# Miniprotein binders against q6w4x9r395to579: the designs that were tried, part 154

Target 1, 185 residues: q6w4x9r395to579
Amino acid sequence: GHCSLEGGSFVTTFDARPYRFHGTCTYILLQSPQLPEDGALMAVYDKSGVSHSETSLVAVVYLSRQDKIVISQDEVVTNNGEAKWLPYKTRNITVFRQTSTHLQMATSFGLELVVQLRPIFQAYVTVGPQFRGQTRGLCGNFNGDTTDDFTTSMGIAEGTASLFVDSWRAGNCPAALERETDPCS
Short names: E, the ipSAE of ESMFold2; O, the ipSAE of OpenDDE; V2, 0.75 times the mean of E and O plus 0.25 times the DockQ between their complexes.

## First folded at step 11 (miniprotein)

Design xc6
Fold by ESMFold2-Fast, scan of step 11:
Structure xc6 (fold): chain B 185 residues (1-185), chain A 89 residues (1-89)
Amino acid sequence: as target 1 above (185 residues)
Amino acid sequence: DTLREEAERLYDEARKLMEEARRAFEAGNFEEAFRLAEEAGRLIKEAIRRAEEAIKEGDEDPWVYLLLRYAEWFAEIVEEFIERVKEEL
């Protein structure tokens, strides 16, 4: 299954449901019992610079009991606060430069992350079939049904993207604002 | 210990009890499986409470939020297991 974070603030879930929001927080993208050491993939959003009404992806984080791997738009990779040279390898995770503009995080547990650094910071998440029906977070529940992709942390399906997004905050941040996707793009 | 550390410890203890509950269930010891799972349920609810308190008291580490979300999901798993065990009693 594939989940993408594109165009600054667009998200397409594992079940191919697109949505958009304005938010300045760290959000849980993906949590699953299939991730070792209570791991999760997270996304950090912040103001887009010149426009204070827009937000954009600024970093992707893999957090577990052992690791806090941060890949930022500044092309800095850290683990537990320490900068790492690429390729960076742990027992189960390898982070490397795939192209001049793309970094990849490959894992032994069925999760792959590709981040585009330039011209716009974007992220692409791929999970193996073992994750089907076993995911929660901004990337959705990967159950083949798009009608419940806005399932909150308490298992309740929400009608609005902003309430869904707010339920996945991993920080004391302002509430996200819903933004309509462009139907013509 | 901090509230976050207490929540993590309770979560870990609930997981260990559920591993024991599943083994008891597979062995056909349904009463023991029920007892262990019910205790795991109590511990996981306490873990959720400690994590929520940590957040309310200003813990802003993404880890405490992740711990809370995993504890909430695990509480659902425990409840589903308890209902399955009840069918065998």
Scores: ipSAE 0.762, ipTM 0.890, lowest interface PAE 0.8, mean pLDDT 86

Design xc7
Fold by ESMFold2-Fast, scan of step 11:
Order: structure tokens, then C-alpha cells, then sequence
Structure xc7 (fold): chain B 185 residues (1-185), chain A 89 residues (1-89)
């Protein structure tokens, strides 16, 4: 399954439900019991440098008991606070430059992340079939039904994106706002 | 220990108990599976409370939030397992 974070603040879930939000926080993008050592992907959003009324993706984080890999829009890759030169390898994860404008994080456990650095910072998440029905976070529940993609951290299906997004905050941050423009898919 | 470290230890203990509960269930020892799972349920609820308290007291580490979300999901798994075990009792 495929999940994308595009155009600054647009998200398309694993079940292909598009939505948009305005928020400044670290959010849990993907958690799953299929991820080793209680791992998760997280997305960091902050105020846009171009427009202060918008927020945009500024970093993607893979966090587990062993690793805190941060890939930021300024092309810095760190693990547990230490800057790393690419290609960077651990036992189960490799981060490398796929193209002049794209970084890739490849794993041995069925998760792939591609980050576009330029012209706009964007992320693309791919998970193997073992993740079907076993994901939570901004990328949705991957169960083949778009009507319950806004399942909150408490297991409740919400009708609005803002309440859904707020339930996945991983920081003490302001509440997310509904976007005025409808999401385009 | 910090509240986050306490939550982490309780979560790890609950998971070990659930591994034992699953083995007991697979062996047909449903009463033992129930006892172990109920114990895991108590520990995981305490882990959730400790993680929530850590956040309330100013822990801003994304790991603490992730730990809370995994503990909450694990509590659901324990509850589902307990219901399954009850069907065999």
C-alpha cells in the first residue's frame, strides 16, 4: 500500500482517501505491530517559509527503541542526534540518495520511504501486504475501506480531518485546523 | 526512574505476560491464559497512566507519545485476547 504527503499539507491515505490540514507539530504518520522495536514513521509540520498562513512538511522521522532517524528538508540526515553521511546503513535500514532530488529509506521489514527534497519537500510511504489492516496514524488503517480512514488514536472513526490529525500529535502543540480548500485527489 | 521509563518497563512486562498467555492458550491451558492476560491488562493500563502523567508533567519527547499510542493499542489487543479466551472457558 501507498501513502503520500504532498503539496505542503495534502495527505493521501493507504486506502486512497485525500485530505488536507493546517498544523504545526510532529504527527504519527504510521505505527504498526509489524514494525520492529515499536517503530513508527512521524511527520513534522511547521509554518511555511513562503506563506505564514500555510503549514508544510519539514522533516520525516523514523523512531524506534534503537533509532531516531530524521530526514529534513535541508538535506540533513541524523540518527539519535548525530549527522550521517549517505549512504547510511544500520542492521535493518539503509538511507541513500536515490536521485539528485530524492532520498530513500529502505528497510528489511516491508517499509519504504522516498523523500523528495526539491522543488518542494514531499514524502511517499510504501508498505508490504503484511501491513494490511495493521496500520494507524495519518496514513490511515489500510483496510480497503475509505469511510473509516480517520480512525483516531483512541480507535474512533471521526468525520473530520482536524480531529483525526489532532489525535495523532506527538508533541505539545496547537490544535490542527480544517483547511478551507477541499482536498484534490 | 522517570515516569516514561516506568511506563516503558510496565509495557515490556505486559508484553512478556501476553507471550506467556498466548503459549498457555495454544497449549489448551485456558485458565492460565486468562490469568496471565488479566495480569497483562492491569500492567498495560498502569503503563498508559504513567505515560499520560509524563506528558502532563512536561515530557515533550516524541518517544513518550509513541509509547502511549502503542500501549493504548496493546490494551485493545489484550482485551480482544481476553474475550477470545472466555469463549474457551
Amino acid sequence: as target 1 above (185 residues)
Amino acid sequence: DTLREEAERLYDEARKLMEEARRAFEAGNFEEAFRLAEEAGRLIKEAIRRAEEAIKEGDEDPWTYLLLRYAQWFAEIVEEFIERVKEEL
Scores: ipSAE 0.776, ipTM 0.891, lowest interface PAE 0.7, mean pLDDT 86

Design xc8
Fold by ESMFold2-Fast, scan of step 11:
Structure xc8 (fold): chain B 185 residues (1-185), chain A 89 residues (1-89)
Amino acid sequence: as target 1 above (185 residues)
Amino acid sequence: DTLREEAERLYDEARKLMEEARRAFEAGNFEEAFRLAEEAGRLIKEAIRRAEEAIKEGDEDPWTYLLLRYADWFAEIVEEFIERVKEEL
């Protein structure tokens, strides 16, 4: 399945449900028992320099008990706080420059991440069939049914994207619901 | 130990107990499976509370939030397992 983070604030889930993501925080994109050592993919969003009312992706993080791999929009790759030269290889993960504008993180456990660096920082997540029905986070539950893609961290299906997004915060941040107070923005 | 470290330890212990519970269930030892799963449920709820308290007290580490989300999911798995075991008792 495929999940995308595009245009600064747009997300398309593994079940192909599009929604607008808006907030300033680190969010859990993908959590699954299929990921080794309690791993997860996370996205860092901050206020956009183009518009003060919009947010944009600034980094993607793979976090587990062993690793904290950060891929930043400034093209720096770190693991556990140390900068790494590409290609960077661990036992199960390889980060390399796929093209002049794209980095790729390949794994042995069925997760692939492609990050577009220019002209706009964007991310594309691909997971193998073993992840079907075994995912949680902003990318949805990958069960083939779009009606429950907004399942919160507490297992509740929501019709509203902002409540869904808030439930996946991985930091002490402002609520995404700030945007819902200004419907004309 | 920090609250996060306590939550992590409790989560790891709950997972070990659930693996033992699954083995007992597969062996037809339903009373033992129930006992082990109930204890795992107790520990996982305690892990959740420790992680929530760490966050309330200012822990900003993304790992603490991830641990809490995995513990929440595991608590659901434990509850489903306990209901299944009850049907065999």
Scores: ipSAE 0.755, ipTM 0.887, lowest interface PAE 0.8, mean pLDDT 85

Design xc9
Fold by ESMFold2-Fast, scan of step 11:
Structure xc9 (fold): chain B 185 residues (1-185), chain A 89 residues (1-89)
Amino acid sequence: as target 1 above (185 residues)
Amino acid sequence: DTLREEAERLYDEARKLMEEARRAFEAGNFEEAFRLAEEAGRLIKEAIRRAEEAIKEGDEDPWTYLLLRYATWFAEIVEEFIERVKEEL
């Protein structure tokens, strides 16, 4: 399954449900029992430099009991606070430059992350079939049904993105805003 | 120990008890499976409370939030298992 974080604040879940939000926090993008050492993928959002009312992805984090790998829009990769030269390899994770504008994090446990650095910072998450029905977070539950993709951290299916996004905050941040109100667009 | 460290320890203990509960269930020891799962449920609820308190007291580490989310999911797994065991009692 594929999940994308594009165009600053657009997300498409593993079940292909698109949504948009405006938030300035760290959010849990993906958690799963399939990830070793209680691992998770997280996304960091901050205000856009172009518009005060817009937010954009500024970093992606893989966090577990062993690792805290941060890939930032400034093209810096750290693990547990220490800057790393690419290619960077651990037992189960390799971070390397896939193209001049893209970094890839490959893992041995069925998770792949591709980060576009330029011209716009964006992220693409791929998970193997073992993750089906075994995911939670902003990327949805990967169960083949889009109607429950907004399942909050408390297990409640919501109809709107803002409450869903707020439930997956990993910080003491302001509530996310829903700004798209056009019924036909 | 910090509140986060206490939450981690309780989470890990709950997981070990659930492994024992699953083995007891597979062996047909449903009363023992129930007892172990009930204790795991108690510990996981304590882990959740300590993680929530850590956050309330100003813990800003994303790990504490992640721990809380895994603990809440595990609590659901424990409750589902307990209902399954009750069907055999």
Scores: ipSAE 0.703, ipTM 0.869, lowest interface PAE 1.1, mean pLDDT 86

## First folded at step 12 (miniprotein)

Design sd1 (at its last look DockQ between E and O 0.01; V2 from the best seeds 0.00; counts 0 for: pae O 8.5 > 1.5, SAP 74.13 > 70, placed apart)
Fold by ESMFold2, look of step 12:
Structure sd1 (fold): chain B 185 residues (1-185), chain A 89 residues (1-89)
Amino acid sequence: as target 1 above (185 residues)
Amino acid sequence: DTLRKLARVLYWLAVVLAWLAERAFEAGNFEEAFELAEYAGKLIEEAIRLAAEAIKEGDTDPETEELLKEAEKLAKEVERFIAKVAEEL
């Protein structure tokens, strides 16, 4: 299964459902029992220009009980708050330069993340078939059915991206605006 | 510039860890909540130090001042949360 975060604001789910959103927050991209140690993949979005309504992906975060890996648009890579030189390896995870403009996080548990640093910060999430029907978050549920890909963190299928995206927030968002500024996708 | 970029990453991670700490607390997992909140506090302190050092060394980007303000705000929230969790341990 393939999920992508492109153009700063576009998402395509594991079931190929496209949508767009704008928000200044961290969001749960992928949770699954297939990720060890309560692992989760998250995406950080922030303002991307002079327009209040435009936001873009600024970082991707992989969290588990063992690792807290952040890969930022500024090419900063950390684990557990410490800057790392690439290639960087833990027991189950390797982060390395795929090309001059792309980084890859490869894992032993069926998750692969490729990050494009230039010209636009983008992320590509690939999961093995063992994840089918066992994912939740902005990348959808990977069940082969696009009609329920907008399932919220409370298990409610929504017809629009905005409520779905808002339900997957993971962190304090700016007090003035905690929701997506473009509610239609 | 490099200091600001690292401070920003640590801040983003701290925000997530603080959120996870609150989830753990709501679930009654008070030891986990404490560990996550302490870790978030450590990251916030370092983010504050790096942002302040960047400004001292001539970083004039207004985002650096904003990051410092947001990190200091989060530090206060995390400190209060740690005290709350400690009462349940």
Scores: ipSAE 0.765, ipTM 0.894, lowest interface PAE 0.9, mean pLDDT 86
Fold by OpenDDE base, look of step 12:
Structure sd1 (fold): chain B 185 residues (1-185), chain A 89 residues (1-89)
Amino acid sequence: as target 1 above (185 residues)
Amino acid sequence: DTLRKLARVLYWLAVVLAWLAERAFEAGNFEEAFELAEYAGKLIEEAIRLAAEAIKEGDTDPETEELLKEAEKLAKEVERFIAKVAEEL
């Protein structure tokens, strides 16, 4: 399964459902029992301009009982708040520079993350087949059905992206705004 | 394992380049779009090759097959896009 966060406000789920939102919060991208130590992948969005529609991804966070790995748009990688030199390796996670403009987080448990740093901060998530039907968050449920990707944290299927996205907030933030999915915008 | 990992890296690079190509096209930068798409095509072809080689050498991980499938899908998309851009040149 492949999930992408692109263009500042566009998401494509593991089931290849595209949608758009504008929010300035931290959201759960991926939660699964297949992630060890209660692991979860999160995305941090913030304002990139004066308009409410000017939002962008500013960081990606992998959080577990043991690690809090943050990859930020300024190319700083931290674990539990401490800056780390690359390549950085834990027990089952490795963060390294893939290219001059890309960082990668590789794991031993079937999760891969590629982060594009420039010109636009974007993220790409890959999960193994063992995650099929066992994922939750903005990246969807990876069951091959796009119609139920907007399942909230409470297990309710929503018809709109805004309520779906809001259900996966990791903090108290303003409500997300749904925008029409225009790939040309 | 190594082949699969490398294939995955190339796959994601191709995804990024394809995305940039689309943005360039939307902006009317057809030459740039074409160059980016062609580069994406080359990378994805290499990704496919490496993934297939991994399987041939005994990689039985379902993830490799999935990667191959997605890479082949992207390759077709890139090819169609290149043809589209070429009409604008």
Scores: ipSAE 0.013, ipTM 0.254, lowest interface PAE 8.5, mean pLDDT 88
ESMFold2 (binder alone), look of step 12: mean pLDDT 87; pTM 0.842

Design sd10 (at its last look DockQ between E and O 0.01; V2 from the best seeds 0.00; counts 0 for: pae O 5.3 > 1.5, SAP 75.233 > 70, placed apart)
Fold by OpenDDE base, look of step 12:
Structure sd10 (fold): chain B 185 residues (1-185), chain A 89 residues (1-89)
Amino acid sequence: as target 1 above (185 residues)
Amino acid sequence: DTLRKLARVLYWIATILAWLAERAFEAGNFEEAFELAEYAGKLIEEAIRLAAEAIKEGDTDPETEELLKEAEKLAKEVERFIAKVAEEL
């Protein structure tokens, strides 16, 4: 399954459902019992302009009981707040420069993350088949059904992206705004 | 076991790169698509090599055989894609 965060405010779920939102918060992208140590992948969005609709991804965070790995738009990688040189390796996670414009977080447990640094900060999440039907968050539930991707953290299926996205906030932030725009545009 | 694990990692990376290549192609970024696909191809070939080597050395885990099959499938897809992209360059 592939999940993408592109163009500043566009998301495509593991089930290939595209949607758009504008928010300035940290959101849970992926939770799963398949992630060790209560791991979760999160996305940090912030304002990129003066208008409310000008929002963009500024960081990706992998958080577990042991690690807090942050990949930010300024190409700084930290673990538990400490800057790390690349390649950086933990027990089951490796962060390295894939290309001049891409960083990768590789894991031993079926999660892969590619971060495009330039010209736009974007993230691409891949999970193995063992994650099928066992994911939750902004990337959806990876069950092959796009109609139930907007399932909230409380297990409620929403018809719109805004309430869905808001349910996956990792902090106290303003409500997200939904926009009906083709993510491929 | 080590060979299989490494092959799996390379396979995963290749799947990401192949997917990114497709996205780049859809966006009209043909040069980027080509580069990503070429890189995916190289990685998947290495994955195939490692998986095959694992089997040769006595890895009887069904997962290894499955990985090899999946990697070979991806390799063919990437090759076809590269050819397609090349027509746009």
Scores: ipSAE 0.018, ipTM 0.408, lowest interface PAE 5.3, mean pLDDT 89
Fold by ESMFold2, look of step 12:
Structure sd10 (fold): chain B 185 residues (1-185), chain A 89 residues (1-89)
Amino acid sequence: as target 1 above (185 residues)
Amino acid sequence: DTLRKLARVLYWIATILAWLAERAFEAGNFEEAFELAEYAGKLIEEAIRLAAEAIKEGDTDPETEELLKEAEKLAKEVERFIAKVAEEL
């Protein structure tokens, strides 16, 4: 399955459902029991203009009990808060420069992340077939049916992207919320 | 600039860890909540140090001062949360 996070805050789910959202927070892209050590993939969005509808992806985060890997739009790559030179390896994860404009996180557990750094920061998530019906988050539930891809964190299928996306917020967003209500900042 | 960018990354991780700590606390996993919150606090301290150093080295971007203020606010919230969790240990 393929999920993409592209410019203009566009997302396409594992079931090919496209949507756009407006937010400046950290969101859960993917949770699954197929990810070891309670792993989750997350996306950080921030304001990219003067209005709340001008947001962009600024970082992708892989979290588990063992790893806290961040890939930022400024090419800062960290694990557990420590900056890393590439290629970087753990037991099950390798992060490396795929091309002059792309980084890749490859894993032994069926998750692959490709990050485009230029011309605009974008992310592409690939999961193996063992993830079918086993995912939740902004990338959808991967069940082959686009009509319920907007399933919230409480398991409720919503008809709008905004309610769906809001349910997947992960983290405190105080600076983003304050900046959204002040067009001069 | 470089210091601010790393400080921002650490701040993001810390906000996620604090959020996870709160979820663990709500689930009754108090040892886990404590460990996550302590780790968040350490990352916040480093983010504060890096943002402050960026300002000392001439970073004039208002976003850097905003980051420093938000990190200091989060540090206080995490300290209060750690005290709350400790009552349950």
Scores: ipSAE 0.613, ipTM 0.830, lowest interface PAE 1.5, mean pLDDT 84
ESMFold2 (binder alone), look of step 12: mean pLDDT 87; pTM 0.847

Design sd11 (at its last look DockQ between E and O 0.02; V2 from the best seeds 0.00; counts 0 for: pae O 7.9 > 1.5, placed apart)
Fold by ESMFold2, look of step 12:
Structure sd11 (fold): chain B 185 residues (1-185), chain A 92 residues (1-92)
Amino acid sequence: as target 1 above (185 residues)
Amino acid sequence: GDYEEWLKLARVLFWLAVVLWWEAERAAENGDFEEARELLEYASKLTEEAARLATEALEHATTEEQRERALELLKRIAEFQAEIAKLQAEIL
């Protein structure tokens, strides 16, 4: 399964459901019992343009009880708050420079993260088949049904991306804003 | 230069502190209050270091844009330090 975080605050879920939101917050991308030690993947969004409602991805965080790996758009990689030289390897996780513009975090537990550093900070999440039906967060539930990919942190399927995204905030941030339909279409 | 390196790391440490705060809130909701307190202490230490780095960036800023970026980060850190203290008080 593939989940993507692309420029303009676009997300495509593991079930291929696309949506867009604008918010300045940290959000839960992925939680699953398949991630060891209460693992989660999170995304940090911040304002990115001249409009206060324009936001973009600025960091991705993998956390567990053992590791707190941050990969920032500024090419800073830390674990537990300490900067790391690449390639960086733990027992279960390797972070390395895939290309001059891409970093990869590979794991032994079926999670892969590829981040594009330039020209736009983007992230691509891949999970193995063992995650099927066992994910939650902004990347959806990976059950093959796009109608319930907007399942909130309380387990309620929502009809709008904004309510869904707001439920996955990790902080007391302003509500996410969806771009209005272009009247010229 | 030194400004950008300090500010970049300060932002990362701040974002990590937010994540640790979130973990602490979840631990407290599950009744794991000692774990929650440990996570909040860690988050507090990260915000102190983030503030130190952002202050160094501010003191070496050479443009108004650089000053504004560092000041905004310091403001966000200080507001979040109050959030950490608030949750620490709630789980005593």
Scores: ipSAE 0.712, ipTM 0.873, lowest interface PAE 1.2, mean pLDDT 86
Fold by OpenDDE base, look of step 12:
Structure sd11 (fold): chain B 185 residues (1-185), chain A 92 residues (1-92)
Amino acid sequence: as target 1 above (185 residues)
Amino acid sequence: GDYEEWLKLARVLFWLAVVLWWEAERAAENGDFEEARELLEYASKLTEEAARLATEALEHATTEEQRERALELLKRIAEFQAEIAKLQAEIL
């Protein structure tokens, strides 16, 4: 499964459902029992301009009971708040520079993350087949059905991206705005 | 309507192309340059088709909002084409 966060406000789920939202919060991209130690992948969005519609991805966070790895648009990689030099390796996670403009987080448990730093901060998430039907968050549920990708954190299928996205907020943030319709709707 | 159908199809092809480009980047990183080139060729073709379809959508737009959405997609496609070209140049 491949999930992408591109263009500042565009998401494509593991089931290849594209949608757009504008928000300035931290959102859960991926939760799964397949991630060790209650791991979760999150995306941090912030304002990139004056208007509410000018939002962009500014950081990606992998959070578990042992690690809090943050990859920011400033090319700073931290774990538990401490800056780390690349390549950086934990027990089952490696963060390294893939190219001059790309960082990669490789794992031993079937999660891969590629982050494009320039010119636009973008993220690409890959999960192995073992994750099929066992994912939740903004990247969807990876079950081959695009119609149920907008399942909220409470297990309710939503018809709009805004309500779906809002359900996956990690904290108290303003409500997300939906600008364009889902092409699969 | 016709607009939504064209736009939808354009988006689907665009995102498929993005996935292929991503895989190409990974292949290149691993030294699989032949595979990367093949993936990029396919990505390029899909992107061109996406652009064509997005243009059709634009031509069928009846509101300013629809026009803006189609133009935005075209902009994204153009930016992505530059990324494809960049990677192609790097693996020559």
Scores: ipSAE 0.015, ipTM 0.269, lowest interface PAE 7.9, mean pLDDT 88
ESMFold2 (binder alone), look of step 12: mean pLDDT 89; pTM 0.882

Design sd12 (at its last look DockQ between E and O 0.02; V2 from the best seeds 0.00; counts 0 for: pae O 8.9 > 1.5, SAP 71.764 > 70, placed apart)
Fold by ESMFold2, look of step 12:
Structure sd12 (fold): chain B 185 residues (1-185), chain A 92 residues (1-92)
Amino acid sequence: as target 1 above (185 residues)
Amino acid sequence: GDYEEWLKLARILFWLAVVLWWEAERAAENGDFEEARELLEYASKLTEEAARLATEALEHATTEEQRERALELLKRIAEFQAEIAKLQAEIL
């Protein structure tokens, strides 16, 4: 399964459902029991555009009980707050510079993350088939059905991206602002 | 320069503190209150360091844009420190 976080704050879920949002928050991108040590992947969005509410991806965080790997748009990789030289390796995870513009986090547990650093900070998440029907978060539930990809953290299928995205906030952040993508307002 | 390096690390430590707070909330929801307290203590320490770094950035800001970015981060850190304290009080 493939989930992408692309410029303009566009997201495409594991079930290929596209949506867009703007918000200044940390969001749960992917949770699954297939990730070891209570693992999760999070996406950090912050202000970046010409309007007061336009936002973009600024970091991706892989977390478990033992690791908190931050990959930032400023080309800094940290684990548990400590900057790391690449390639960086743990027992199950390797982070390395794939090209001059791309970093990759490869894992032994079926998660792959590719991060484009330039010209625009973007992220591409790939999960193996063992994740089917067992994911939650902004990347959707990976069940082959796009009609319920907007399932909230409380298990409610929503019809709008903004309610869905707001439910996956980590913290007490402002609600996502879809209408801020209209430059005429 | 020094401004950008301090601000970058301050943002990273702040983001990490948010992640730890989120983990603490889940741990508390599952009844793992000692784990939640430890995670919140760590998150609190990270926000203190993030605030020190953002203050260093502010002290070295040379443009209004740099000043506003550092002040905005400091405001967000302070607001989040209140959220940490609130959750700490709830899991007593």
Scores: ipSAE 0.755, ipTM 0.886, lowest interface PAE 1.0, mean pLDDT 87
Fold by OpenDDE base, look of step 12:
Structure sd12 (fold): chain B 185 residues (1-185), chain A 92 residues (1-92)
Amino acid sequence: as target 1 above (185 residues)
Amino acid sequence: GDYEEWLKLARILFWLAVVLWWEAERAAENGDFEEARELLEYASKLTEEAARLATEALEHATTEEQRERALELLKRIAEFQAEIAKLQAEIL
């Protein structure tokens, strides 16, 4: 499955459902029992301009019981708050520079992350087939059905992206705004 | 309506192209340049079709909001085409 965060506010789920939202919070992209140590992938969005519609991805975070790896738009990589030089390797995670403009987080458990740093901060998430039907978050449930991708953290299928996205907030943040209709709706 | 149908199709093809480009980039990093080139060629074709469909959507827009959405997609497609070209140049 491939999930992408592009253009500042656009998301394509593992099931290839595209949608757009504007929010300034940290959101859960991916939760799965297939991730070790209660791991989760999260996305941090912030204002990129004056208007509420000017939002962009500013960081990607992988959080587990052992690690908190943050890849930010300023190319700083931290683990548990400490800056790390690349390539950086833990027990099952490696972060390295793929190209001059791309970083990659490789794992031994079927998760791959590519982060484009410039000119736009974007993220691309790949999960192995073992994750099929076992994912939650903004990237959807990876079950081949686009109609149920907007399943909230409470297990309720929503018809709009805004309510879906809001359910996956990792903190107290303003409500997300929906500007575009989902082509699969 | 017609607008939504065209826009929907455009988006689908665009996202498929993005996935292929992503795979191409990974292939290139692994030294699989032939595979990368093939993937990029396919991505390029899909992107061109996406642009065509997005243009159709734009032509069928009846509101300013619809127009803006279509234009935004076209902008993204154009930016993405530059990314494809960039990677193609790198693996020549």
Scores: ipSAE 0.012, ipTM 0.267, lowest interface PAE 8.9, mean pLDDT 88
ESMFold2 (binder alone), look of step 12: mean pLDDT 89; pTM 0.886

